VH-VL binders against q9umr5. Designs and how they scored, part 113

Target 1, 268 residues: q9umr5
Amino acid sequence: SYKPVIVVHGLFDSSYSFRHLLEYINETHPGTVVTVLDLFDGRESLRPLWEQVQGFREAVVPIMAKAPQGVHLICYSQGGLVCRALLSVMDDHNVDSFISLSSPQMGQYGDTDYLKWLFPTSMRSNLYRICYSPWGQEFSICNYWHDPHHDDLYLNASSFLALINGERDHPNATVWRKNFLRVGHLVLIGGPDDGVITPWQSSFFGFYDANETVLEMEEQLVYLRDSFGLKTLLARGAIVRCPMAGISHTAWHSNRTLYETCIEPWLS

## First folded at step 5 (VH-VL)

Design r31 (framework fv_nofazinlimab)
Fold by ESMFold2-Fast, scan of step 5:
Structure r31 (fold): chain C 268 residues (1-268), chain A 121 residues (1-121), chain B 112 residues (1-112)
Amino acid sequence: as target 1 above (268 residues)
Amino acid sequence: QVQLVQSGAEVKKPGSSVKVSCKASGGTFSSYAISWVRQAPGQGLEYLGYIIPIFGTANYNEKFKGRVTITADKSTSTAYMELSSLRSEDTAVYYCARTDYGSEYDYFDLWGQGTMVTVSS
Amino acid sequence: DVVMTQSPLSLPVTLGQPASISCRSSQSLVYSDGNTYLNWFQQRPGQSPRRLIYKVSNRDSGVPDRFSGSGSGTDFTLKISRVEAEDVGVYYCMQGTHWPYTFGQGTKLEIK
């Protein structure tokens, strides 16, 4: 009856963090087959995002094959970027709803307790020196580090996000756009009280300019150029924006009101 | 001033395992990646893999994958390289070397003194 | 894997004369950030390797100015303007652009 749901976790996370989400889905859509992928758990979540995309691709292929009516993706934090790439590289995906839970879709530029935990001696203003090296690009967090004061380095050095967003040219860009456009619904979720994703509007394809003023999705070159299909999806009515205040980064998958408002309506 | 100090020479039988240590002394351990490089007698340098202690993540050269394990203990500022299923061809000096995440992304700016591992029957 | 090819493998030089070592990579070493991660190392007999040059042409602290690096893309050169007795040893180029990181086979510099 209900389409299967595939869940992709975030940085330093694993499948066991999604107990409440599973309870909510079972209550509102009983009988739904939910698979929370237990790949790249814990410290393995630091592996390069293209490596993670390959591994998750292998795991989702048989699930999609068993569900000719389609599947839904719920992708949390960094996992939302993995799912962005999955939808672009898979020329046969059957994803209906792609639900992005507080994922830094335009990148991350934040000086938070989380960043201090990972890089105790680093400031956000200096992290570009590590991230935009070949060494740095071997780590997932650096694959989506987007320093608005060094946008030229981001565009040249990002081995993942700049390519998947169409911010830098790639031979596969036309195919990736075609594949991404097969998605039924792009459901974007995020909010100002997240405390980790910086700017929080990155979850909605907004991002800082060089003065750290947030420009929304419709002001981004990637949208204006329709580089991977955002403008086309919006015109087709396929983009859903669901901001919610009062939710911290680790609570997106465990808040009932958030689930009922932003997730439940898209789980056919 | 940071120095990399390695454990002493080892003599091992074929089929056994060896674990070599590399201790960073004098400076901040967390700002470095530690790589392992070996050199067979009279031969060139061969890269094994690395670990970034702050992340706890390691990468291995495919040639050694399945036989090499690189770990780090941040509390003792020590990195380890363990090589299993030893063969006579594994006889070499094993070096640790650091990469400083300073502004210039410096590869292998400081090397340990080397550890001779001899594999013989 | 990126293959690093050095020439010559044996370099006999008269004291006070210049020396030049070539290093060629099987593919471009220019990373997407515009930097070229090509390093040169010296290994004196019985010692650990010592880095002389990083990013093609940047000399490490304490390295004499008679050492210089140059090149771009796939073709790189280490030059010693005036060879001294202490320069005897094996010189290695190394690339850090592509995984796994690889070294040239080494050039043994000897006094003639």
Scores: ipSAE 0.032, ipTM 0.591, lowest interface PAE 5.9, mean pLDDT 89

Design r32 (framework fv_nofazinlimab)
Fold by ESMFold2-Fast, scan of step 5:
Structure r32 (fold): chain C 268 residues (1-268), chain A 121 residues (1-121), chain B 112 residues (1-112)
Amino acid sequence: as target 1 above (268 residues)
Amino acid sequence: QVQLVQSGAEVKKPGSSVKVSCKASGGTFSSYAISWVRQAPGQGLEYLGYIIPIFGTANYNEKFKGRVTITADKSTSTAYMELSSLRSEDTAVYYCAREEYLYGSGSFDYWGQGTMVTVSS
Amino acid sequence: DVVMTQSPLSLPVTLGQPASISCRSSQSLVYSDGNTYLNWFQQRPGQSPRRLIYKVSNRDSGVPDRFSGSGSGTDFTLKISRVEAEDVGVYYCMQGTHWPYTFGQGTKLEIK
C-alpha cells in the first residue's frame, strides 16, 4: 500500500484542476488514497495566507493522524507556499515527500499575461505600493510579492513570505526550522515556459537581485544562513530539483511526461 | 495634479438609497485604495469602508454591512458609495479619501471636497 | 472596536503659545509588521480633513515643522510649538492598525 497523498491547489483554483493528476496516480500507484482539499477555492484563494494555513492545517491533521507511515503533499503554485508554512507550524507532521509544483518559493515579481489579467493597469514596478501595506497584506498574492528593487519594504511589510523564509526575525523561527526539517524529501518542480511564475527560478529558491539578475538557491542569503533548513536538507540529500521546459503554468498537473519524470518516483 | 472630485449634494427621503461618486485623477485608481468617511453635522469622523480598485474588492465597517456598497469603475476612474435604507441619522457630509499604501493603513493623503446627504421627509 | 479618546476636547490657546493634544487607544496600535498606524488629521472650518502626521511621528510634506507627533503603544501626543491663527480647527487622531479604522472624538483648537 502507498502513502496517502494530499493535494493543495493554487490561486483562483479548485480541486477540479487535478483530475488528470488523479488519473496518473491511479494508473501508476493503484490504491493510493488521494485527498484534494476543497478549501479556499476560487476567489477565496485571495484570503491571507496565514488564514489559509490555519484552515488547511485543520484539514490535514486527521489525515496525517490516520497514516502513521507518513503522507505525501503535492502543492501547486500558491499552494506550495501554504505547504511551506504548514510544515513549519506543525510540530508533529509526518510528511515524507513535499512536491512543490511551480510555486514561487522566493516570491513573485513579474508582469506576465496572468498577472496583467489580475492587475490590468498596474506595472510590476508599482505593485509594491499596494502590496507592502497592512491591508495589501490581507490578500494572498501580496503575501509573496517580492520586489527586488524595494527589498527593504518587502522585509519590513511582508507578513508571510519574509517570515517563513527567515528573512525577518520571528519568535517561532527556531521551532519552524526544526519542524520543516522533519520533511523526508523536498521535490522542486518548475520551468522556463511556465509564463506566470516570475522569475521561474523562484520555484527552485532562485530569485532576482537588485539588477534583476537571477541568483540560484546556493547564492541566496536564506540558503547561506540556513534560515529555515535548505542548506541542511541539501546536505542530507533531501532536495530534488526537476526542471522541465515546454510546460505552461496551468499544465503542471496535467502533463503525463512531467508526472512520470518528476512526481511518480516520490510517491512511495 | 491629484484630485478627488465628488458628486453634488443630495436630499433623500427616509427608506430610500443614495449613491455618491468620487472621480480620481493623478494615477490614484491604479495604485491606491479609496476609502469613505462621513461626518454628521457638528460631529466627528466615522469610517464606512474602502475599495481597492486593482483587486476589485471592498471591505466595510460592520456597523454598515448590509446597507453600504462600495464599487469602482476603472474605465472612468470613479468609485461609488451607495447607502440604502436611509434614516435621518445618516444625514452627513460623505468624503472619499485616497489611502497611501507606502505610509500604511488609514494614511489618507488626499480627500474629496465632500458630499452633503440630507435625509428628511 | 478600538476606542480612541482625545483630551482636551476644547483647547483655547493664545497666539504664539504651545498647544498639546493627547490621544489614547483602548488597545495597542502596534501592527504585526512592527509599525504603529496612528495618524493625525486637521480639519479647518468648512474644509475637508488633511493629513498632518502618519505612523505616529512622520510629518506630511508641506506640514510646518512646528507640528510634531510622538507616543507608543496606546498613548500618543500631537504638539504645536507655536500656535498661529491658521491652526484654528478640529484635530483628530485615527488608528489604522485594527479593523475597523476609528477616530478620536476631535479636539477643537481656538484662539483665546
Scores: ipSAE 0.015, ipTM 0.536, lowest interface PAE 7.3, mean pLDDT 89

Design r33 (framework fv_nofazinlimab)
Fold by ESMFold2-Fast, scan of step 5:
Structure r33 (fold): chain C 268 residues (1-268), chain A 121 residues (1-121), chain B 112 residues (1-112)
Amino acid sequence: as target 1 above (268 residues)
Amino acid sequence: QVQLVQSGAEVKKPGSSVKVSCKASGGTFSSYAISWVRQAPGQGLEYLGYIIPIFGTANYNEKFKGRVTITADKSTSTAYMELSSLRSEDTAVYYCARVDYSSEWGYFDYWGQGTMVTVSS
Amino acid sequence: DVVMTQSPLSLPVTLGQPASISCRSSQSLVYSDGNTYLNWFQQRPGQSPRRLIYKVSNRDSGVPDRFSGSGSGTDFTLKISRVEAEDVGVYYCMQGTHWPYTFGQGTKLEIK
């Protein structure tokens, strides 16, 4: 009766993080087949995002094939970018609800506890030095590092985010847009107290300009040009925005109120 | 200044494994990458792979995939290159070399002294 | 893999004369960030390689100004304006634009 749910985790993460989410789904939608993908766990989450996209693609194909009525995706943090690319590269996906749970859809530019662990002597202003090199683009976090003070470097060096956002030309852009537009609902979740995703509005396709002033989705060139279908989806009524205050980054998948408000309504 | 010091020469039998170390001093170990390059006697340079210690992960040249493993221990500022299933053709001097993130992506600005690995029965 | 081809492979030079080494790549070495990751290394007998030039034309600290690099796209040149005895060794070009990183086969510079 309920469509299967596929869960994709985030950076330095694994299926263990979703135990509370699975409890909530079981309580409200008993009988739902939930598959939490155990690919690119822990340190392997640092692999290039295109490599992760290919691995997850191979894993989701048989699940989608067994569910002709459709599937739902719940994609957390970095996993939301993996799912964005999956929807673009798959000519035959049957995703109904794509639930993006605090994912940096326009990129990341900010110091976090995780970044301080990786670069203890470097500030966010210096991460572009490694990220926009050939070596840096072999690591997932650099694939969506979006320094608003070095936007030319981001546009030229990003091998992943600038391409899937249509910010840089790609021969497959038209096909990727067509594929992405087959999604039933794009459910965007995030909030100001996340503490990791910076700016938090990146979860809603907002981002910093060169002065670090946040411009919302409707002011982005990618939206105005409809580069990968956001304007079309919004006009169709297919974009759902569910911001919630008071939730830290590691709590999105374990907050009952968040689940009931933002996730539960989209699990048919 | 930065200095890379490698472990001593080794003689190994075919089919065994060798693990070469590269200890860094000077600078912050976690702020640069370590690459591994080899050179067979009288031959040119061949790239094996690299590790970025701050990420704790490595990338390998396809030619050596499945045989080479590069690791780093931040607590001792040491990078390691392990090569398995050794053949006579693996006889070479193995070098570690630094990539400095702060030097405009400087490739191999400092090199270790090299470690001779001889594979013979 | 990107193939790096050097010429000549053997370069006998009279002391005080100029020397020139060519390096050609099978693909453009311009990375998406606009930089060209073409490096030149010198290896003296029994020693580790030493980087002379990075990003086509940038000379490393301590490298004499008689060494210069130039080129673009797929064609690159290392020039020594006046060869000195200490320049004896093998010179390698190397690309860092495309994975995996590859080296030219080397040019052995000898005093004639």
Scores: ipSAE 0.044, ipTM 0.578, lowest interface PAE 6.2, mean pLDDT 88

Design r34 (framework fv_nofazinlimab)
Fold by ESMFold2-Fast, scan of step 5:
Structure r34 (fold): chain C 268 residues (1-268), chain A 122 residues (1-122), chain B 112 residues (1-112)
Amino acid sequence: as target 1 above (268 residues)
Amino acid sequence: QVQLVQSGAEVKKPGSSVKVSCKASGGTFSSYAISWVRQAPGQGLEYLGYIIPIFGTANYNEKFKGRVTITADKSTSTAYMELSSLRSEDTAVYYCARGDYDYLSEYGMDVWGQGTMVTVSS
Amino acid sequence: DVVMTQSPLSLPVTLGQPASISCRSSQSLVYSDGNTYLNWFQQRPGQSPRRLIYKVSNRDSGVPDRFSGSGSGTDFTLKISRVEAEDVGVYYCMQGTHWPYTFGQGTKLEIK
């Protein structure tokens, strides 16, 4: 029947946020085993992303082992970055569809209420000072902070995103690329009305240049160099782009039209 | 000027737990991290972990993970370090120290508490 | 874990003479931001540790200029240009580049 689905939540989030998503899956694919991972919930979502990757890895291993036909991942917001790393560090993953639900795949550069709560004295123009320090890199949000005006600092200081995107060299880069390329489909979802992910095109591997002009995935150096396999996946027809307007950041997992259009077709 | 004042000496039995407090005065308690470091008699320094009160996040040296818990109470500007399943080799002076994570400040353990002697004996 | 090795472990010095303490790390302490998070602490008998130096060579406020730090990569030195009686105590190097943070064994400075 249907492959099991594993759900990974985002920043300050928990399994409860996915109630509607689970209802939609049950309606269209009855009998699907859906596991929403109840790890790093709430404030624990601030833990370093590599720590979260290790914890989620331990949780997904037995699920994947029990599903010889493969599994699907639905990874929301920050959770999409966790799933990026899972696919790279696991030599034996059997993921068919990786559904990235409004995740900042090229990073985040924007003033939001979340940032004001975490760093009340900082503006987006100054967050590079704290985020690109050893202390800052102990917080998940700083692991994907990508200041386009200090790209040299981002490349040197990011302990997570720059490494997983292949923007900086790592001893495991070749193995991580090979592992990531095992994925069946990379389904990218996002939209202009998200209001949190900045730029919203980060969900599609687009990002700001030094003038804050968004360059799309195909213009990114990581794509052109095929650093972790995006160009290879696109050539295979394995990348799906599903942008949708009118959806705010906290509504991606609870919008029926979004589910039917962008998620349902990939849950074989 | 930030000052850290720790609770008094403790004598504990093996297998019990101890909870040491570290009260901050001066500055905004939520604007800095609190680290915990210990020193066995006549020996060197060993890092246990830290807490960032504003985020509610703590991180532990793997050697102590599962036995050490670091918490903070913002209303009293006090951080706590609790160590469980005490053994004789846990006998040490336990120190708290502040690290400022504000982007306008230097990081590191620049202000230290006076230390708390914890003796574990039967 | 990064191993921090200090030498000498015992350093008897005559008042007014210079003193030098070495610290070596088992791997590079250059962080991805280009900074080197090597600190030096002084612990006088019966007192809490006090940070003297941060990021290899930066002196904390109130630390006398007779104290200086230098080094790069894996090899670091703390120098006291003219030892005074108040300098007796144990000196520790500490790395904050790699988790978990680790200290050297300590160097006991004694007046002859």
Scores: ipSAE 0.005, ipTM 0.440, lowest interface PAE 11.1, mean pLDDT 88

Design r35 (framework fv_nofazinlimab)
Fold by ESMFold2-Fast, scan of step 5:
Structure r35 (fold): chain C 268 residues (1-268), chain A 122 residues (1-122), chain B 112 residues (1-112)
Amino acid sequence: as target 1 above (268 residues)
Amino acid sequence: QVQLVQSGAEVKKPGSSVKVSCKASGGTFSSYAISWVRQAPGQGLEYLGYIIPIFGTANYNEKFKGRVTITADKSTSTAYMELSSLRSEDTAVYYCARDIYDSSGYEYFDYWGQGTMVTVSS
Amino acid sequence: DVVMTQSPLSLPVTLGQPASISCRSSQSLVYSDGNTYLNWFQQRPGQSPRRLIYKVSNRDSGVPDRFSGSGSGTDFTLKISRVEAEDVGVYYCMQGTHWPYTFGQGTKLEIK
């Protein structure tokens, strides 16, 4: 009856973080087959995002093949970027709802606890020196580091985010766009009290300009050029925006009101 | 000086649970993870899991998933390891240890707690 | 899980003589950042383990220079150039490259 749900975790995370989410799904959609992928757990989540995409691709292929009526993806934090790329590289995916749970879709630029954990002596203004090096691009968090003051370096050095967003040309861009557009619904979730994703509007494809003023999705070149299909999806009525205040970064998968408001309606 | 101080020895019945604490001295958990390792009498070391208190994230060795829960209170710099459904095979000394990350890489288990003996007997 | 195999398991040594402990991993321990997360720990009787070596060859502060680590990929060695009485105990290798982290079975160093 209900489509299977595949869950992809975030940075320094594992399947354990989703115990409440699974309880909520079981209560409202009993009988749903939920698979929380135990790949790149904990410190392994620091591996390059393209490596993670390959591993998750291999794991989801048999799940999608067994569900000809479609599947749903719930992708948390960094996991939302993995799922973004997954939908682009798979020419045969059957994803109905892609639920992006507080993921930095336009990138990250903030002195969060995550960065202080990895680079204790580095300020956000100086991380471009580390992240846009070949060494830095071997860490997942640097794959979506987006310094608005060094956009030229971001465009040239980002081995992941600039490519999947179509901000830099890639030979596969046309096929990636075609594949991504197969998705039924793009459900974007995030909020001002997240405390980690900076700017929080990155979860909705908004981002800083060079003056650190946030420009929303419809003002981004990515949207205006329709680089990977956002404008087409919005015109199709396929983008859902569900902001919620009062939720910290580690609480998105364990808040009942958030689940009932933003996730439950999209789990057919 | 960095020190990890663990709670005292416990004797538990099969089927019960035990919760061991590990108090870190010297600042906040901003650059630390706390790992838990056990050692059965006369045996080697076995890894249980870790917590990164600043992110609220924990990960567990598959062998213990469903039975082990690791938590932390950042305000008191204290980590906890709770093991449920105890059996005689869980009799061991349980250690906490500190991990550090920086731009040069990872440093595992640089400081260890004194250990907590947990005895499961009927 | 990555299996860590130590040899020998029992190492009787005469005071002042060198000692070597081998550690082999079932998979390469080179991480994507270029580092190799192979560590060595010493456990004296009745005490907690203490770290001697991290990232193959880096000696911890306060660890005597008699201790050295070497190796690459899957084969690693801990060497004590001149064994002293205080060195008695069990030595463990440990990998932090692959989840879950795993330890070797331990090598008991004892004085003949």
Scores: ipSAE 0.006, ipTM 0.469, lowest interface PAE 11.4, mean pLDDT 88

Design r36 (framework fv_nofazinlimab)
Fold by ESMFold2-Fast, scan of step 5:
Structure r36 (fold): chain C 268 residues (1-268), chain A 121 residues (1-121), chain B 112 residues (1-112)
Amino acid sequence: as target 1 above (268 residues)
Amino acid sequence: QVQLVQSGAEVKKPGSSVKVSCKASGGTFSSYAISWVRQAPGQGLEYLGYIIPIFGTANYNEKFKGRVTITADKSTSTAYMELSSLRSEDTAVYYCARSEYGDLYYYMDVWGQGTMVTVSS
Amino acid sequence: DVVMTQSPLSLPVTLGQPASISCRSSQSLVYSDGNTYLNWFQQRPGQSPRRLIYKVSNRDSGVPDRFSGSGSGTDFTLKISRVEAEDVGVYYCMQGTHWPYTFGQGTKLEIK
């Protein structure tokens, strides 16, 4: 009676991370078929995001085809960007709730241990030199690197995020917008204590201006132009914003209070 | 200063495999990628592929896909290029070169000394 | 694959005179970031290649200023303002914009 749930993991992640989430779903919505996709696990999560979109697309097609009443997506961190692209490129998706768990929807610009591990000699101010090269765009994390001090380079070099956000023109933009608008609910989750997603408001389509002042979704050109449908979704009441303090980046899928408050209500 | 030191010359029979090493010293091994380029006697340069040592992920020129495998061992700061099903046409000097992905983007700014691989019956 | 064509393939030059090598790509080398990843390498007899120029016109550290690179799109040039004896060798252009990365066939610079 409950729609199937498809789970897409994040950077350096795997299906094992979602064992608590599966327990919560089973407790509140017994009988729900949950599929956690074991694709691009661990270091393979660094493969270019368009490659990941192709692989995840092949995996979700048969699940969606067998669920005429629709499916729900729960997409964590980087996985939320994969799901954004899936909803745009699939002419036949039947997604009801798209639940985005702390995903950098407007991009990432922060000095974190993950980036220091990958690029130990670089600071966030210098990472644009790596990420906005042909070499850097081979890394998934660079596909959503958004340096607010080099927005011209981001617009030209981003092979993924600038295109799915409609910040750069694309021949398929009209079709992508039409497809994305078929989603029933866009549930955005994130918070100030995440510690990885920078700015944390990126999970809610907010982002830095050139002075590193955060502008919220409604002030973004992408929203004002309705480039992929955010303004239309908000107007029809389809966007849910669920910020929660006290949750670190690796805890979004294992916090019971968060699940009950932000996820459970959208798993009809 | 980063230095790349390659293994010594090899003589192999047709149908066998060769594994050439490239040991890096100086700098952070995870801060650069290692490319492999070959040069047949009297001929030009041909790009085989590369590896990003921090992830162990490699990409190959389609011409060599299925025969070439590039690996890295972070504990010894060493990259390897293995070429299988050797033919006489594979006789060449094989070079490793690093590409830094730090403050500036570079394509092959530091090269190893080269390893001559001779394939003869 | 992107084809890189160099001319001339053989370049005899008198000491102290200028030398010029052309490189043409089968498609534009401008990457989506606005940069052009066209490099020039020098290979002296019996030695490994060394990079002279990166991103069309940027000279590597330690490379004499008599070497200069120029060009845009699909047409590129390496110039040596005054050739010296140590410049003998083969020069290669190389593109890093499109996978797989490709080299020109090389230009052999010889002193008369």
Scores: ipSAE 0.013, ipTM 0.521, lowest interface PAE 7.8, mean pLDDT 88

Design r37 (framework fv_nofazinlimab)
Fold by ESMFold2-Fast, scan of step 5:
Structure r37 (fold): chain C 268 residues (1-268), chain A 122 residues (1-122), chain B 112 residues (1-112)
Amino acid sequence: as target 1 above (268 residues)
Amino acid sequence: QVQLVQSGAEVKKPGSSVKVSCKASGGTFSSYAISWVRQAPGQGLEYLGYIIPIFGTANYNEKFKGRVTITADKSTSTAYMELSSLRSEDTAVYYCARLDYYGEGSYAFDIWGQGTMVTVSS
Amino acid sequence: DVVMTQSPLSLPVTLGQPASISCRSSQSLVYSDGNTYLNWFQQRPGQSPRRLIYKVSNRDSGVPDRFSGSGSGTDFTLKISRVEAEDVGVYYCMQGTHWPYTFGQGTKLEIK
């Protein structure tokens, strides 16, 4: 039988967004137990990411315990960062495929209508003033705000992303790396027409330098230093990159072609 | 240039709930966080939680989680703090206060309401 | 939760003399941005608290320069160089670095 699938939603999202994804999985892998976690839904998705990680951890432990053959994670948008942290903090996870659907793995830096809804009087160039404060770090979106023009502030103030990426030292870094490396496959999905994740290459561990030129994963210090295991995973053949054009941010979990091409092959 | 004006004193019975209002005047209400802090007679200050009106997000001190609810109505520039299952030890002055996060050198309460006395007695 | 301990809790002082209040935190208050979010508040009898100092040593607008804050890590001090009659009240330290935000017990400054 198929390994169970755990789904983690994104910012301002809920389990309802995944109804089409569940239909696709049921069609191609009938009998798969799929659990979409109804935690931190809607406005609660703005709570600090470390709080969300703790809550999702408590929810996934019994699911993993009941599936000794392993589980798959499908984590959408902000949820991909929650899943990154889960894989690092859990000493005993049994995740086979970690499928990241358009998640800002190296952070977010962009002016979108979505961001303007949250911060109507702020431009991306000024958001660092809010996000890199203790108050700002009480909001999930600020936990992965990565201003390439204030990298020193990002490195010192980020309470989540800089730590999980091993960009700043942490007492648990060695254990987090060991735990993360237990994952079977890291499946990265994203594309240029997303319209929300900026730069879209953040979904593939690429990001802006100080001149806003995108450097890909293999040029990042995080990769070169193997801070949490990306270089080791790539050498092991465990990283899958599946970019697709023509898909907007809210459509990754409801596009059949995307599912068949990028997700279905990894749901053993 | 914001002033915070709170609702008047309340006397409540044990087991009931109380809802205190905090109305902002002058300046931009929705761009700041509004916190709630209480002070029992002759005692120190205790933090309850906050709300950020532009996000609609509230967060609570675990000591009060499940009993306290903080809300905001942006159209009337008013924040509310509701405390349920009242006990005698909830007798205190409840303050609302603005948390300044847009000022480059200020990340603490810069403007306080006048306080609302809530007395829980049988 | 971070425990904030003030000393002394009662501070009788002679007019014109200096006064010092200590505040100790159970954990470092240095945030990841390098800033220390330690604040000092004054509460005069029957009034709401008023912020005097933010980020350890920065005086709020309208606060006399006889008030000064200092310290680092876990140990902080509020000093009044020459106490005036209007300084009577309770002084609280407060940390904004760790959730939930916490206050010291308060130091009651009295004229002797």
Scores: ipSAE 0.012, ipTM 0.507, lowest interface PAE 8.9, mean pLDDT 88

